# VH-VL binders against Transcription termination factor MTEF1, chloroplastic (MTERF1): the designs that were tried, part 19

Target 1, 262 residues: Transcription termination factor MTEF1, chloroplastic (MTERF1), of Arabidopsis thaliana (Mouse-ear cress) (q84x53)
Amino acid sequence: AGETSDTGILFREKLIYLQDLNVDPHKALRVNPSLRSAPISSVVSVETLLSSTGLSRPAVGRILDMFPDLLTSDPESEILPVLRFLSNEISISEQDIPKSISRCPRLLISSVDYQLRPALTFLKTLGFVGRDTITSRNTVLLVSNVERTLIPKIEYLEEGLGFTREEVAKMVVRSPALLTYSVDNNLVPKVEFFIEEMRGDVKELKRFPQYFSFSLERKIKPRHRLLKEHGILMPLSEMLKVSDGQFNHWLLELRLRSAERR

## First folded at step 5 (VH-VL)

Design X63 (framework fv_libivirumab)
Fold by ESMFold2-Fast, scan of step 5:
Structure X63 (fold): chain C 262 residues (1-262), chain A 123 residues (1-123), chain B 112 residues (1-112)
Amino acid sequence: as target 1 above (262 residues)
Amino acid sequence: QVQLVESGGGVVRPGRSLRLSCAASGFTFSSYGINWVRQAPGKGLEWVAIISYDGSNKYYRDSVKGRFTISRDDSKNTLYLQMNSLRTEDTAVYYCARHPYLWSGKTYGMDVWGLGTTVTVSS
Amino acid sequence: DIVMTQSPLSLSVTPGEPASISCRSSQSLLHSNGYNYLDWYLQKPGHSPQLLIYLGSNRASGVPDRFSGSGSGTEYTLKISRVEAEDVGVYYCMQALQTPFTFGQGTKLEIK
């Protein structure tokens, strides 16, 4: 029977299977030690369910490599409830389920009852309803802990910038990525540069919350320096929304118009 | 322990009704589609009906359409098969069997079966 | 309906010898998602059916590795590498590609 088989041979078959999926077997075994004794049928069952959503084999392998605990998960009690939550409670179409998972594989290891549903409820209170409801594009918001991650970011925008909760809610609905950015590594440095170097009015950040989506070092600072060198004052949206080529062309045109006016 | 237990079988005359029950324990009942499969004495297995995990989809073999109704009550972890207008050819042991869903809505592998309940339709 | 045909309908095997059962479907069981919707079941005398193989080639939990399933489309095979006394019973293939789900006639495996 199975129990009398050479465990070394069965283990090697498991390693080959993982390698065929482009899953790093050493990392998988380190992260999920139960994989050593788990039957290969367990891994196949998980792969089968994930592939059935429309995910390609390489995409499934990437997900399993990222979260090796999935390799020994019970598909029906641990994975399927997440898929059903996305379909039934968020109303993501079947065709968009693979996109949702590919964009945020962490959904598959997140508890529906203790993480996903509480996060959804919280996001609805911020205004993610109706036309601004959670879709396949922003399911990443569902995997962030409400108390430890989402609320501190909202509080920073309220207290740090002097905005009301209603104003912050409007900002995050307009730019949901705000809730994914680090306060210390993203929000604070960009706010400090805006206030101290750019001498900006914080109310402009409320009108253009997409400011926080641009690279401080590669886009914000370089474009500000160019404008400052030429004595040009410009709204954030005009400064940042355009390509480098369009910005340089626009800057040249403004300089020419300034010269013609003399 | 994961279990399915059928009940409600008996001996009835043609044209009468029976309601079979299948009680589930040891697993999340609402996550599985459940089948009814029957076996006439000395004969092979014959699929009868399935109900989807959420109860929204029900399918039947042609010979029982309009006579049998499959339903579920997830609050009681119980599956039902209401059998009306019974015929002698409905005589069989009736098994309930769960199977998991692929996300595509397709089912695979009936991995847990009950012990069966006997239905005899005779004069 | 999809018709499932098994062969042989009966076979007798000496313990330790291999056994092979074939199952043919009247149309392809290969779905566009890449899976072959064929399952194999064993019903031991006086017992409920039990799952052996699902989706063509995957062994169910607790099923010994001496059991293997192969095939695609319309032709499927269940193999037992070394038959043991506990393997006696009736083997059924079943398609779950479309309703009504249909079983083969069954193959009775006996020990010589």
Scores: ipSAE 0.005, ipTM 0.521, lowest interface PAE 11.2, mean pLDDT 87

Design X64 (framework fv_libivirumab)
Fold by ESMFold2-Fast, scan of step 5:
Structure X64 (fold): chain C 262 residues (1-262), chain A 125 residues (1-125), chain B 112 residues (1-112)
Amino acid sequence: as target 1 above (262 residues)
Amino acid sequence: QVQLVESGGGVVRPGRSLRLSCAASGFTFSSYGINWVRQAPGKGLEWVAIISYDGSNKYYRDSVKGRFTISRDDSKNTLYLQMNSLRTEDTAVYYCARSHPYLWSGYKTYGMDVWGLGTTVTVSS
Amino acid sequence: DIVMTQSPLSLSVTPGEPASISCRSSQSLLHSNGYNYLDWYLQKPGHSPQLLIYLGSNRASGVPDRFSGSGSGTEYTLKISRVEAEDVGVYYCMQALQTPFTFGQGTKLEIK
């Protein structure tokens, strides 16, 4: 199919169609080589289905530009089941479907049977039920592989920190972002710094799991070193929740009071 | 090729009945709500009825309520419009048109993106 | 019922010139979900209607970028930046916010 599609009128029409959607054709072809031979009707079908949810044409274009593999997806068997899963199993209302997709476009490239439903079932076992159920605001949790991504994070918190499954479940329900952080690149370095440099009690991490949402190099280390240098002790939440400006002003005020009392 | 094909039109006298069919191909029929839209000779478009993808919602233009019945048979990929007690003002080309894949928010819809070629109904005395 | 009123009812345009069609609804088509439930359709002579714009401003698949829809509430506009011979036909706005869904009376576009 290559030669006719590569330089023919049909290929040019495909490029024009992508440009009209503000999809970068070069990037799309690089990421999804199958697009070169795919009929334009396939691309149109995908755009039509996504647009039918209420997504604006620019929003659809942004999603397709972000995930060019969608351009050759079968709308009926690959995309429509995701939309129905959001509506019927998560119970997201019609008006919130476009918002859910915009917040987490990766939902559209995720298998309902092999990814989304297994993830939902697993998350329910952790306590994402009732008032803490999965909603349009936290569907990002559904796109993580249970066996390769979610379970290793739970196991690290259980085995690495000596927490029970119930304690870990409470932590992740209170701070769902924990399930999005890398064990090796985020959790381990922050735990090591907390134990070795801060000499912290790991039980404080159960009380303030948001600790893991803060930058180790830009926030945790600099603030700890400043507090240690000035002999100041404070809980993690008070140390980390304030802006850099607020922290610096507070530290300056405290130092001035100390100096004045002499 | 995504298609809708209407059939069942004809010439009838006032008070008689006709049953229109709309055969769908090239897409998952059960995923879409389908409309009937008519156009009298030399006149504009007039919406007639809609049926939701799951058949749970059916809405009609006031002038056809009680006379027309919209239904679907997803096993045959076919939409129907049973037209009883026909009037001369029902004379029109009848189109079926596909709308949004879900119609779960009630009676509102958008984007009729696939239309049939139409079937002509003539009610004359 | 929601009444849809189009203006003008007819216009003649030289190829390459812009065209603008207005549509007014008797009540707001802006739903609480943030969408305007107004579509634009084109019926070319001897053909079935075809979708141009849905939910106020979104171009349907395959529709050239020279077509654009704008507006909110009760005032909507369809613009064609450069009219081509193939654009001849009758343009209809339609509200689908509530049943019965209603079309405007149509605007006939002719080439000079």
Scores: ipSAE 0.000, ipTM 0.447, lowest interface PAE 16.4, mean pLDDT 86

Design X65 (framework fv_libivirumab)
Fold by ESMFold2-Fast, scan of step 5:
Parts: C-alpha cells; sequence; structure tokens
Structure X65 (fold): chain C 262 residues (1-262), chain A 125 residues (1-125), chain B 112 residues (1-112)
C-alpha cells in the first residue's frame, strides 16, 4: 500500500489552521512553497514547540507570519538548538526566553553553527565579556552576519574616524546599538554633520558614542543650531542626553548668565 | 565549561539514610531537568529519578518510591537525592546527568548529554 | 514499565570492521509528535556514560559520523561503520518515552 498525498481537503485544513493563527496563507505559500506538500503535523509541531517556551498563541502566529519558512522547519534540528543556545551559551533564564524571542524573532531562523555562535565569538573578541556580556537585551547583535554586516561597521569606524580596533571595540561595548545602525543611512550622515557643521573633535565621539543613537533631524541639528545661534559650546552628552524641556531650561539659564556683566 | 560534580557517597548500614549532592557549573542550571542514574558493581545502568527544570515534576523508579526524594536549589546550582531506608541493593555508583529542557506540552528530552563522575554508595552490614 | 532488550550481549570486532547492536522495546517508542524516544549511550572502561545518539537517529555533539542510529517503533539499531580502538566499552539503549526511563542490559564491545 500507498503513498501520502496532499489532497485538496488536507490542503484546506492547513489553510484553516494558518488562518486560526492569524498567519496570512497567501504570503506564507508565496514565501515558503514547501507548505503546499508539507503535512499539517509539521506546522503543528513548530507551533507546539514555540508555545511550550511560554510564547502566547498570538505571539507565535506573528512570528510564523513574519517568517513562514519556520512552518516547515524541523523543531528538533532547526529551532530547539537556538533555544538551547540562548539558555546554555548566553545563559538566558528559562522565563526570559519568550521575551528574548519576542524582542528578536529572527533568532529562530538563524543557524547556531553558522550565524549565532560565530557572532557571539566575534562579539567576545570586541569585549562583550563579564559585566558587558550578551544578555536578553543584546541578542539582536547575534543575528547580524559577521563578515557582511558587523566587520564593515567596525571598519567604517576605524577608517572613517581614524580610530584603532581597540578604540572602536571600547566604543561598541559602551554603545552596542552602534552595531545595529546603517553605515550609509545613520553613521555617515551623523559623522559628516559632526565634522563639517559642528566642527567637532572626533575624540569626543570615542568618549560619547551614544551620539549615534540620537535623531539627526529631530535632536542633533535643532539643538546645535540653537547653541550656535547663541554662541554657546557644550559637550555632546550635555547637549543630547537631556529632554527638550531640560535643554530649553539649560539654554535659557546659560543665556541669562552670559548676559550678566560685572 | 559544562560540569556536574556528585558528592555525599559513603558506606552505611541497611535502614540508614544518606544525602547525595550534585553541583552544576558552566551552564544555566535552572533551564535543565536533571536525572539520577545508578550502576551496581559490574552491572548495567539503572535510572533512579528525574526532576524538571522548575522542580514542579518529579519521577522515580518504583523500587525507590517513598524512600528517595529528589530536590533542587537553583540559588546554589545544586541537585539533591535524599536516600532513606537504604537497602543492600541500593549499593551503586550514583551519577547525576543533565536532561535538556522539559517544557510542558512538548517533549524536548534529547537524552542525557552531560554526566558527572559519580559518587559511590555502599550499603552493607 | 517498558522493557528494553539488547542483542548481542557481547561483540568482538577487528579494527576497521563494522559493528551492529540491536535494541527492542516491549512497546512502541514512537510518540504522537513523530519522534522515536530512543537514546544510545557508551560507557568506556572506568568512565561515566556518554550520549551517542538521541531521538533514534541524531548524533550528539562531538560524536564521530561513523556512528549511526536507525529504527522506529519497537526495533532499533546502532551501527559503527568502522570500529576503532577507542570505541571499546559497553553500549546501552534507553527509552525516554515515559517514566521510569529504562535501559537495555548493555552490549560489551571488545577489539580482537
Amino acid sequence: as target 1 above (262 residues)
Amino acid sequence: QVQLVESGGGVVRPGRSLRLSCAASGFTFSSYGINWVRQAPGKGLEWVAIISYDGSNKYYRDSVKGRFTISRDDSKNTLYLQMNSLRTEDTAVYYCARHPYLWSGYKTDYGMDVWGLGTTVTVSS
Amino acid sequence: DIVMTQSPLSLSVTPGEPASISCRSSQSLLHSNGYNYLDWYLQKPGHSPQLLIYLGSNRASGVPDRFSGSGSGTEYTLKISRVEAEDVGVYYCMQALQTPFTFGQGTKLEIK
């Protein structure tokens, strides 16, 4: 006796199951054609494993809708190694695994051997060890390709700013979000503004690498214009860390003090 | 470096009690279930007990039920086996062995991938 | 309780030759989730047991590819394609489908 076949009825059952999870069946089939022939037990196995971690059913549905390739993944060989990696090598507590996945669903489609562990090893060479080790808050760094994404960012900071690898590593450990920013869309425009308009000393960027986390159009440019208009100079940290209300208060106070003459 | 180290073994008379400890290091202890497995001199492996990662589930082989109690203290990264009413047939090397995640609703037990060196228990008169 | 039976109980092989060990369970180890809950362990002389194969056919980390597991339901086989001197020891199958977890009686592998 005979083979298993994906009949019209079995296919319809898969579509209904996906709809119940709020997964778009048309998008899922377009992105993952293997869904057409995959048994429904495959999809159920993935959903069951993800739900067992503590993820809510709507959260699981959102993840599967975002990454339909997961619907035909083998839970044991493709998903569970990621969960074990987070627990054993990153040391994320059991109850925080759902939070880690929700913050960075891309972890689930990332190879432990070819992406996550190489990235962790690279980050450790930069100084993400001890008190600065990777935690549930920093797992987004693990899903970035070392050669294609992380190294080019490090090289831009070295070559573009004239810093040594050790100096760049210290900046990155102090402000890990630097490794998540686009070179062309974030780093370059902010560096150019700092050097050309603010006439800044690049050494200040080593002391305050958080500079790159602030909006160029909504914070950096407007605050610089106000300070320049009134002939006031201040460190980047004082300029950018404070709320708009605090900045306006500081600016007013400084203007009043500079107006007083003895 | 992932490691389990057993201690507390010794020589005791039948009917007495003994408490074994298993100290874990190099991994997140609270994320794993842990087994106790024993081996009598010159004999095969015999599973004794398991405790789930959160301590909510405990299972025992029938011959030790009511006599042995498995427990864990995650603040100390330590597993325990309280052995009461010991019998001559309990004489064995006792190993603790890590069991990958025990999630409710899905069986994720992939076997025991990390073992200690064992601690020897001898019950003799 | 599920009873695990291994055969043979002892095996002597020349280095480079294949070895095969069988394990039979008194009931199916195939779970409704599609997995066979059968593991294989090796205990080298004077050492603690070590995991070789989990869930029927998956090699544990660091286990050479000369080891393979196969089977489903009640019949399982561990194969070593080319036995090496370091493979000497006692091999155990274990079911993890339900508690109490149960081991086979063991198969002693020796070099000729």
Scores: ipSAE 0.000, ipTM 0.387, lowest interface PAE 15.2, mean pLDDT 85

Design X66 (from L11 with heavy chain H99Q P100R L102I; framework fv_libivirumab)
Fold by ESMFold2-Fast, scan of step 5:
Structure X66 (fold): chain C 262 residues (1-262), chain A 124 residues (1-124), chain B 112 residues (1-112)
Amino acid sequence: as target 1 above (262 residues)
Amino acid sequence: QVQLVESGGGVVRPGRSLRLSCAASGFTFSSYGINWVRQAPGKGLEWVAIISYDGSNKYYRDSVKGRFTISRDDSKNTLYLQMNSLRTEDTAVYYCARQRYIWSGYKTYGMDVWGLGTTVTVSS
Amino acid sequence: DIVMTQSPLSLSVTPGEPASISCRSSQSLLHSNGYNYLDWYLQKPGHSPQLLIYLGSNRASGVPDRFSGSGSGTEYTLKISRVEAEDVGVYYCMQALQTPFTFGQGTKLEIK
């Protein structure tokens, strides 16, 4: 709430420390009122632990600004268990821990026992094991609630596409980003366009689940409409995986071939 | 109420053994490495041993290597120091002290919680 | 082993005046990760040691801002800006760069 405190000079020192880290003190105090009375040593200990992973000072500041509750967290009981979980249970190398945190700062405010480990266990049942295990690139999957977020997405793919749980599991292992996409804002519009406008066979989505990673407005619709305009059919993977230059080259070649066969 | 409580000290003759215990409460014991630090009467602090948070790494002062063994039982939130072949120079107050870790678990800093100590006297 | 040397070994200070204690290590305590692995402890008579400063310059929880640590490599200083009666005791520096961890001899602070 406010910036004033009985401790005067000590409170001002905390404000200066936060500003030096580029943490907004007003926002931090609003979100985490316990900061008003917390000793500066508490904030410093959190910063020290995060910096020890290899995170730069500006990166640490951005994380603390994003999640001010961390400023009064106990590093050893609340933060260190997350770092050890990533190192010991996920087997992320020491050098990749900063990358994992930078890509998903929410890991640091997530309970190992009530969020991260249950999510890992669920993901393993889907096939995220061995060669397809969780890495620094997809730790974002660990911060999604199994019951409220992950399972409903799996169920939509089952019911919306008519696939079995086993078929959906293979799709998400091949394209893990599927589990991060909004059902209403991402999956539904792309499925509807595929079925209704493209008149696609849903079996192709099992073979190329990366379909859902492409922009509907900027890539899927424009490329489909160009192909349709010229009476050209091609597999989803060839349509979407290639660069704009390569797509234009393919389109030109196909048009020339079509003209020659007339 | 974060606390460490040592026990097991006493008066023994040279060549005998003692087992010290350090009971932890008020924090997640399995997240911390713990040190044994001793202080002879009227003398300074002397580091004895450390055990890592997972129990896989143990380090000792040279004068106690082969005689002392540090161990932990996380199910009981308790640290141990088994002291064999005791010598008069082992006479000291023995403290257990909680160690902060840099995330890797290999580099440490700051002993921020200390017990009250348990007294070991080795005399004939 | 890394040897830690403190000076002075004793200090008598009038209340309200500053105090400074030096600590020298036989080799650099600056690790490649950028941290100086030197901690400062206070032991009041009849009490357990308590952490004052860790990693060269960071104040431990509950430690008054009268206490500050500075230095790098082989030379470190603990400074008390205004000594109070409750600050009496023996101050120790300790290196945690490598095992065996080693303490300085201790500096006894007394009030005049």
Scores: ipSAE 0.000, ipTM 0.535, lowest interface PAE 11.6, mean pLDDT 88

Design X67 (from L11 with heavy chain R98K H99D P100R S104G G105S T108G; framework fv_libivirumab)
Fold by ESMFold2-Fast, scan of step 5:
Structure X67 (fold): chain C 262 residues (1-262), chain A 124 residues (1-124), chain B 112 residues (1-112)
Amino acid sequence: as target 1 above (262 residues)
Amino acid sequence: QVQLVESGGGVVRPGRSLRLSCAASGFTFSSYGINWVRQAPGKGLEWVAIISYDGSNKYYRDSVKGRFTISRDDSKNTLYLQMNSLRTEDTAVYYCAKDRYLWGSYKGYGMDVWGLGTTVTVSS
Amino acid sequence: DIVMTQSPLSLSVTPGEPASISCRSSQSLLHSNGYNYLDWYLQKPGHSPQLLIYLGSNRASGVPDRFSGSGSGTEYTLKISRVEAEDVGVYYCMQALQTPFTFGQGTKLEIK
């Protein structure tokens, strides 16, 4: 046990510090074993940098609890470049940086050179420029790998729906969340249901790409079933945009009108 | 490369004015608070003024209040110190120094980048 | 104004030996956010000052781990575990808790 060795007292102070931040120390040590030997000053440096952006202490704690690898990150070489990227290349205002990070903490563990900047460049080619530029609301798109995640989704929409790249680009700009959905678990089942069961025209999907944001099992299928049973045809947007309460009330009103006419 | 370069120093008589400039490169100038720090010949460091990252807060040591004005032009990545009614005790090397952290408050901490300094001599 | 007092004002050390410099503030530098607003700077002969330690104990980028800062409130210490020839210069503490920011008078470190 030399001067640079971890001691029981120093380790306990580290645990107390983490608990004060509402970071689960046992989970943090399990996920990030290097935390055991890291000096407390390293952890404080990370917290200090994140707090300097305007994040509240509880918000910083939640982020560090979610990504314990940040606790031993070098603030200057690993975290600060992300903050500078958001400010300089995305042009997010200083007031909105805390919101961007809170909405997508994964930004802080993402490489600027190998992930964030390539993703931004790709998104710009799709039309995320000007009025549709990346903002604090959709920075989640920046943490998706271009080659392994974003391109395959674009290709599926092109091949699966028979759309041109230009048409697909317009769809994703109008509904950016589309790029966050799983092809196999979200897109494919919803496309198949739309074409095979609803007998829908794929042109309607490029007019209403928000279709993919609705639950297949809890909203799309139940509402389609009810409409089919009553012989009602309506556009996807009218079918899906209204709340469950509003839809049920509307359907009840139609039934009552039908009964009154008889 | 992160760098600050001061200019505008010179030899001037008491009561005259000088305008110092500090040109920044290699970092996002508009995101950091910048300080002016001076050092009289053979003496210690003396803080002079700070301007916040957004220019909304400016603070000065008492002896220069009303005589010196700190300002920034983010479009030119340049910090200024307008020095009026100069006194012999203002003779010093003037450094500009950047706060370490992004959007540093008026509580500037960690001046991590310093220029080489520009010499101001106020002599009668 | 917050007054910063350093001791000793001069220190002569043989290379490889440890060195310690103390800094005292006339009032607590501990902010309600939990941080101590005390920095340490080194000015080598003929050079600009350079940051060593910020917010009491955090080592600046590129600063060797032989440098460490400790303390809280009104009493702070800069420690060099093994002094090297390149460490020669004047060391300054500085408070950044409130304006005007104030430096200590400086501690000159020389090699025997």
Scores: ipSAE 0.000, ipTM 0.379, lowest interface PAE 21.7, mean pLDDT 85

Design X68 (framework fv_libivirumab)
Fold by ESMFold2-Fast, scan of step 5:
Structure X68 (fold): chain C 262 residues (1-262), chain A 125 residues (1-125), chain B 112 residues (1-112)
Amino acid sequence: as target 1 above (262 residues)
Amino acid sequence: QVQLVESGGGVVRPGRSLRLSCAASGFTFSSYGINWVRQAPGKGLEWVAIISYDGSNKYYRDSVKGRFTISRDDSKNTLYLQMNSLRTEDTAVYYCARVTYLWSGSYHTYGMDVWGLGTTVTVSS
Amino acid sequence: DIVMTQSPLSLSVTPGEPASISCRSSQSLLHSNGYNYLDWYLQKPGHSPQLLIYLGSNRASGVPDRFSGSGSGTEYTLKISRVEAEDVGVYYCMQALQTPFTFGQGTKLEIK
């Protein structure tokens, strides 16, 4: 055991180590009080394991600064299982493990058995298999709770839009970001605007689920206003996919065609 | 806390009827398919019936077809098994178990991750 | 009907030793979607069954890493790397590829 009479010195050494990693010691201790008594060897073990994946020291520091609870995690029982899950069950290549972690550091604080594997299984049942399988780009979906977060979103799309579960699953596979959006703050306002103001046919949302990835205030509403002002109807994909310059050019073309038809 | 609780078992004579209930709590019941599985005294597990998440698909073991009816009432978070024309070979502990996945129109499933404690049905003279 | 056959039907092991249970199906459990629809369940004495492994090789939530499932098609294996006293019970394989869903006969695991 360490000397208790030297607690202050051992603690100071730990603070210096954290500062070298560019981890804010004050924030880390506030978020993870256990860090005060944890041996420095514990922190070093965590940093060593994460670095062994290919993460740069600054990247490891940023992750530990974001999630200070990792500083006192047991590498073998809490971190290594996540890394093995990514390589063995998702089949992410060794070179892409660092990218997966950097894109979604929350993976490292998520239980494989109680969070990651249940989420993966649920996503596979939605159709995230084969060419649409979960990759280093989509691991953020794995950190969402199935019952509390994912299922309510599926149910909202089924009930709110009148779609079958199979149709909703196809939409989600085509636009995975749908599963990351808030029902109340994102999906509901965009559905209401589409139906009430745009007088849209909900079947178009099945064909273009990417609708939900566009800003309601900065893109959807302004472009709809412009189309409405000129009495022009445009498919959602043409309306939303393009830059402001391209949209303005297409709007001018449609205005000309509309005038010619009258 | 995610759980399933069975009730409605008892002792009956051959030819009589019983209705089993399975009450769900702690999860979105309407999103899951549910199995009925039984186990005769000292014997192995035997699948009885399944109902899809939306109630549109129902499948039964051959020996209970025409006698047993599986149903669900999502407004009450409850699953039912109506057992008619009971036979001595129906004597068993009856469990309900949720499946991790079963889509409407799909006939395959996996992962019964939540089970009730079971309710005992005894059919004897 | 798909018939599930387990071997052995009874197994007695010394604590710390490995255990292996085999399960054979009368037809392939590999679906066109790429999954093997084979689950493993454990029923401890006096308890309800509990899920150990689903879709051939995926360990269920809360199941210790000493349990592993392998195999594809018609032949599957459940392995326990180091048997512990709490692992006593009856192990069942189950197919849910098509109705009627069927269980194996069960394998009783006991400690020597």
Scores: ipSAE 0.000, ipTM 0.440, lowest interface PAE 15.2, mean pLDDT 86

Design X69 (from L11 with heavy chain H99G P100R L102F G105D T108H; framework fv_libivirumab)
Fold by ESMFold2-Fast, scan of step 5:
Structure X69 (fold): chain C 262 residues (1-262), chain A 124 residues (1-124), chain B 112 residues (1-112)
Amino acid sequence: as target 1 above (262 residues)
Amino acid sequence: QVQLVESGGGVVRPGRSLRLSCAASGFTFSSYGINWVRQAPGKGLEWVAIISYDGSNKYYRDSVKGRFTISRDDSKNTLYLQMNSLRTEDTAVYYCARGRYFWSDYKHYGMDVWGLGTTVTVSS
Amino acid sequence: DIVMTQSPLSLSVTPGEPASISCRSSQSLLHSNGYNYLDWYLQKPGHSPQLLIYLGSNRASGVPDRFSGSGSGTEYTLKISRVEAEDVGVYYCMQALQTPFTFGQGTKLEIK
């Protein structure tokens, strides 16, 4: 019945192990209370599996600090299926698995059956196949909930802007970042500015969906203001794709030529 | 309890065949690559074969290539070793052993669960 | 094939004294992922082998802290800080870097 006395020593060992990984033990215990009773061998098994992919020790520590629930995850049933999904169903090479995880650690806490595979299937219906298939650079799309996150964005573009499903699919495949942007905080304000202030034709947004990747306050509004002040009309791609230096040079040249022409 | 139990061993004459079985319980069998390891009487351990978790990759020691076939039936949680053209040097205790955290088809570390072994004797 | 060589092949130790077993590989077991694919196993008389150490230095579940593994590349050591009667058996190193996986010859540990 003296077995409880050894729990304090084992607990202290776990705290030291976490500190060596640069994992905040107080945060980890607060977020994941089951860590208090979990064997250190279980925590080591998780770290070992993640490191076996090629992730550096500091990278593993950052991931575990970010998602302390992983510290007590069953490697076999919760982590291994994600690694196999990335390798077998996405066909990410073993060398690129560490990069995929580092770019999107949330993959490791996402259910293959309830999140990752449904998201992949949905994205394939939009045209993420063949040359445009999901790769290590865009796995972030797989961690978005289909019904609560992805579908509402498609519906906004389809119904709110009057685009067909096929047109929306082409936009999203050309600019996958669209699926990562907030409807209320990103898409709506940029559409409203485009229609109301710029007097733009929404069909141009289908041709240049990268419009939504540019800062409304730091790029779109300032460049439009300058063009408006000088009576200049130009396509969105010409307006936004060029560097600040190129835009200012072009605007300066145009102003000088207009002044000289009289 | 996590367990592996071998069966199918026996006494057989040279040139004959035997099929060994390894029954798994207490873990998700389909998630692991499993090894066959043998030990001749009074000798050291000798690795024989491995099958990947999905059955797509199989590797063998050179001396058994073409004679032995490793396979698995995940619906029955059972691993098999079909041993054809048996030789006297195949006489050994045969163990099945689970590879730890087999996330790659060619890679594993630590065989953490072993059966009790089944004895194969090849003699005239 | 990667050849694994153990030394000594046998040793006798007084209870409570330390023991060390070395294992050499014919080529580096250090993978590009930073791990050394070297395991240590113990086979007690009449028993199946059991995992002691994996990936060079990690103790398997239930293995006492008096066991430690060290080394990298081609040179590895298993150390027992204080040998106990239950440690009697044959110790094997094994490489799992590439197939065929290969064991050392085994080192028999006996108590004086």
Scores: ipSAE 0.006, ipTM 0.518, lowest interface PAE 10.3, mean pLDDT 87

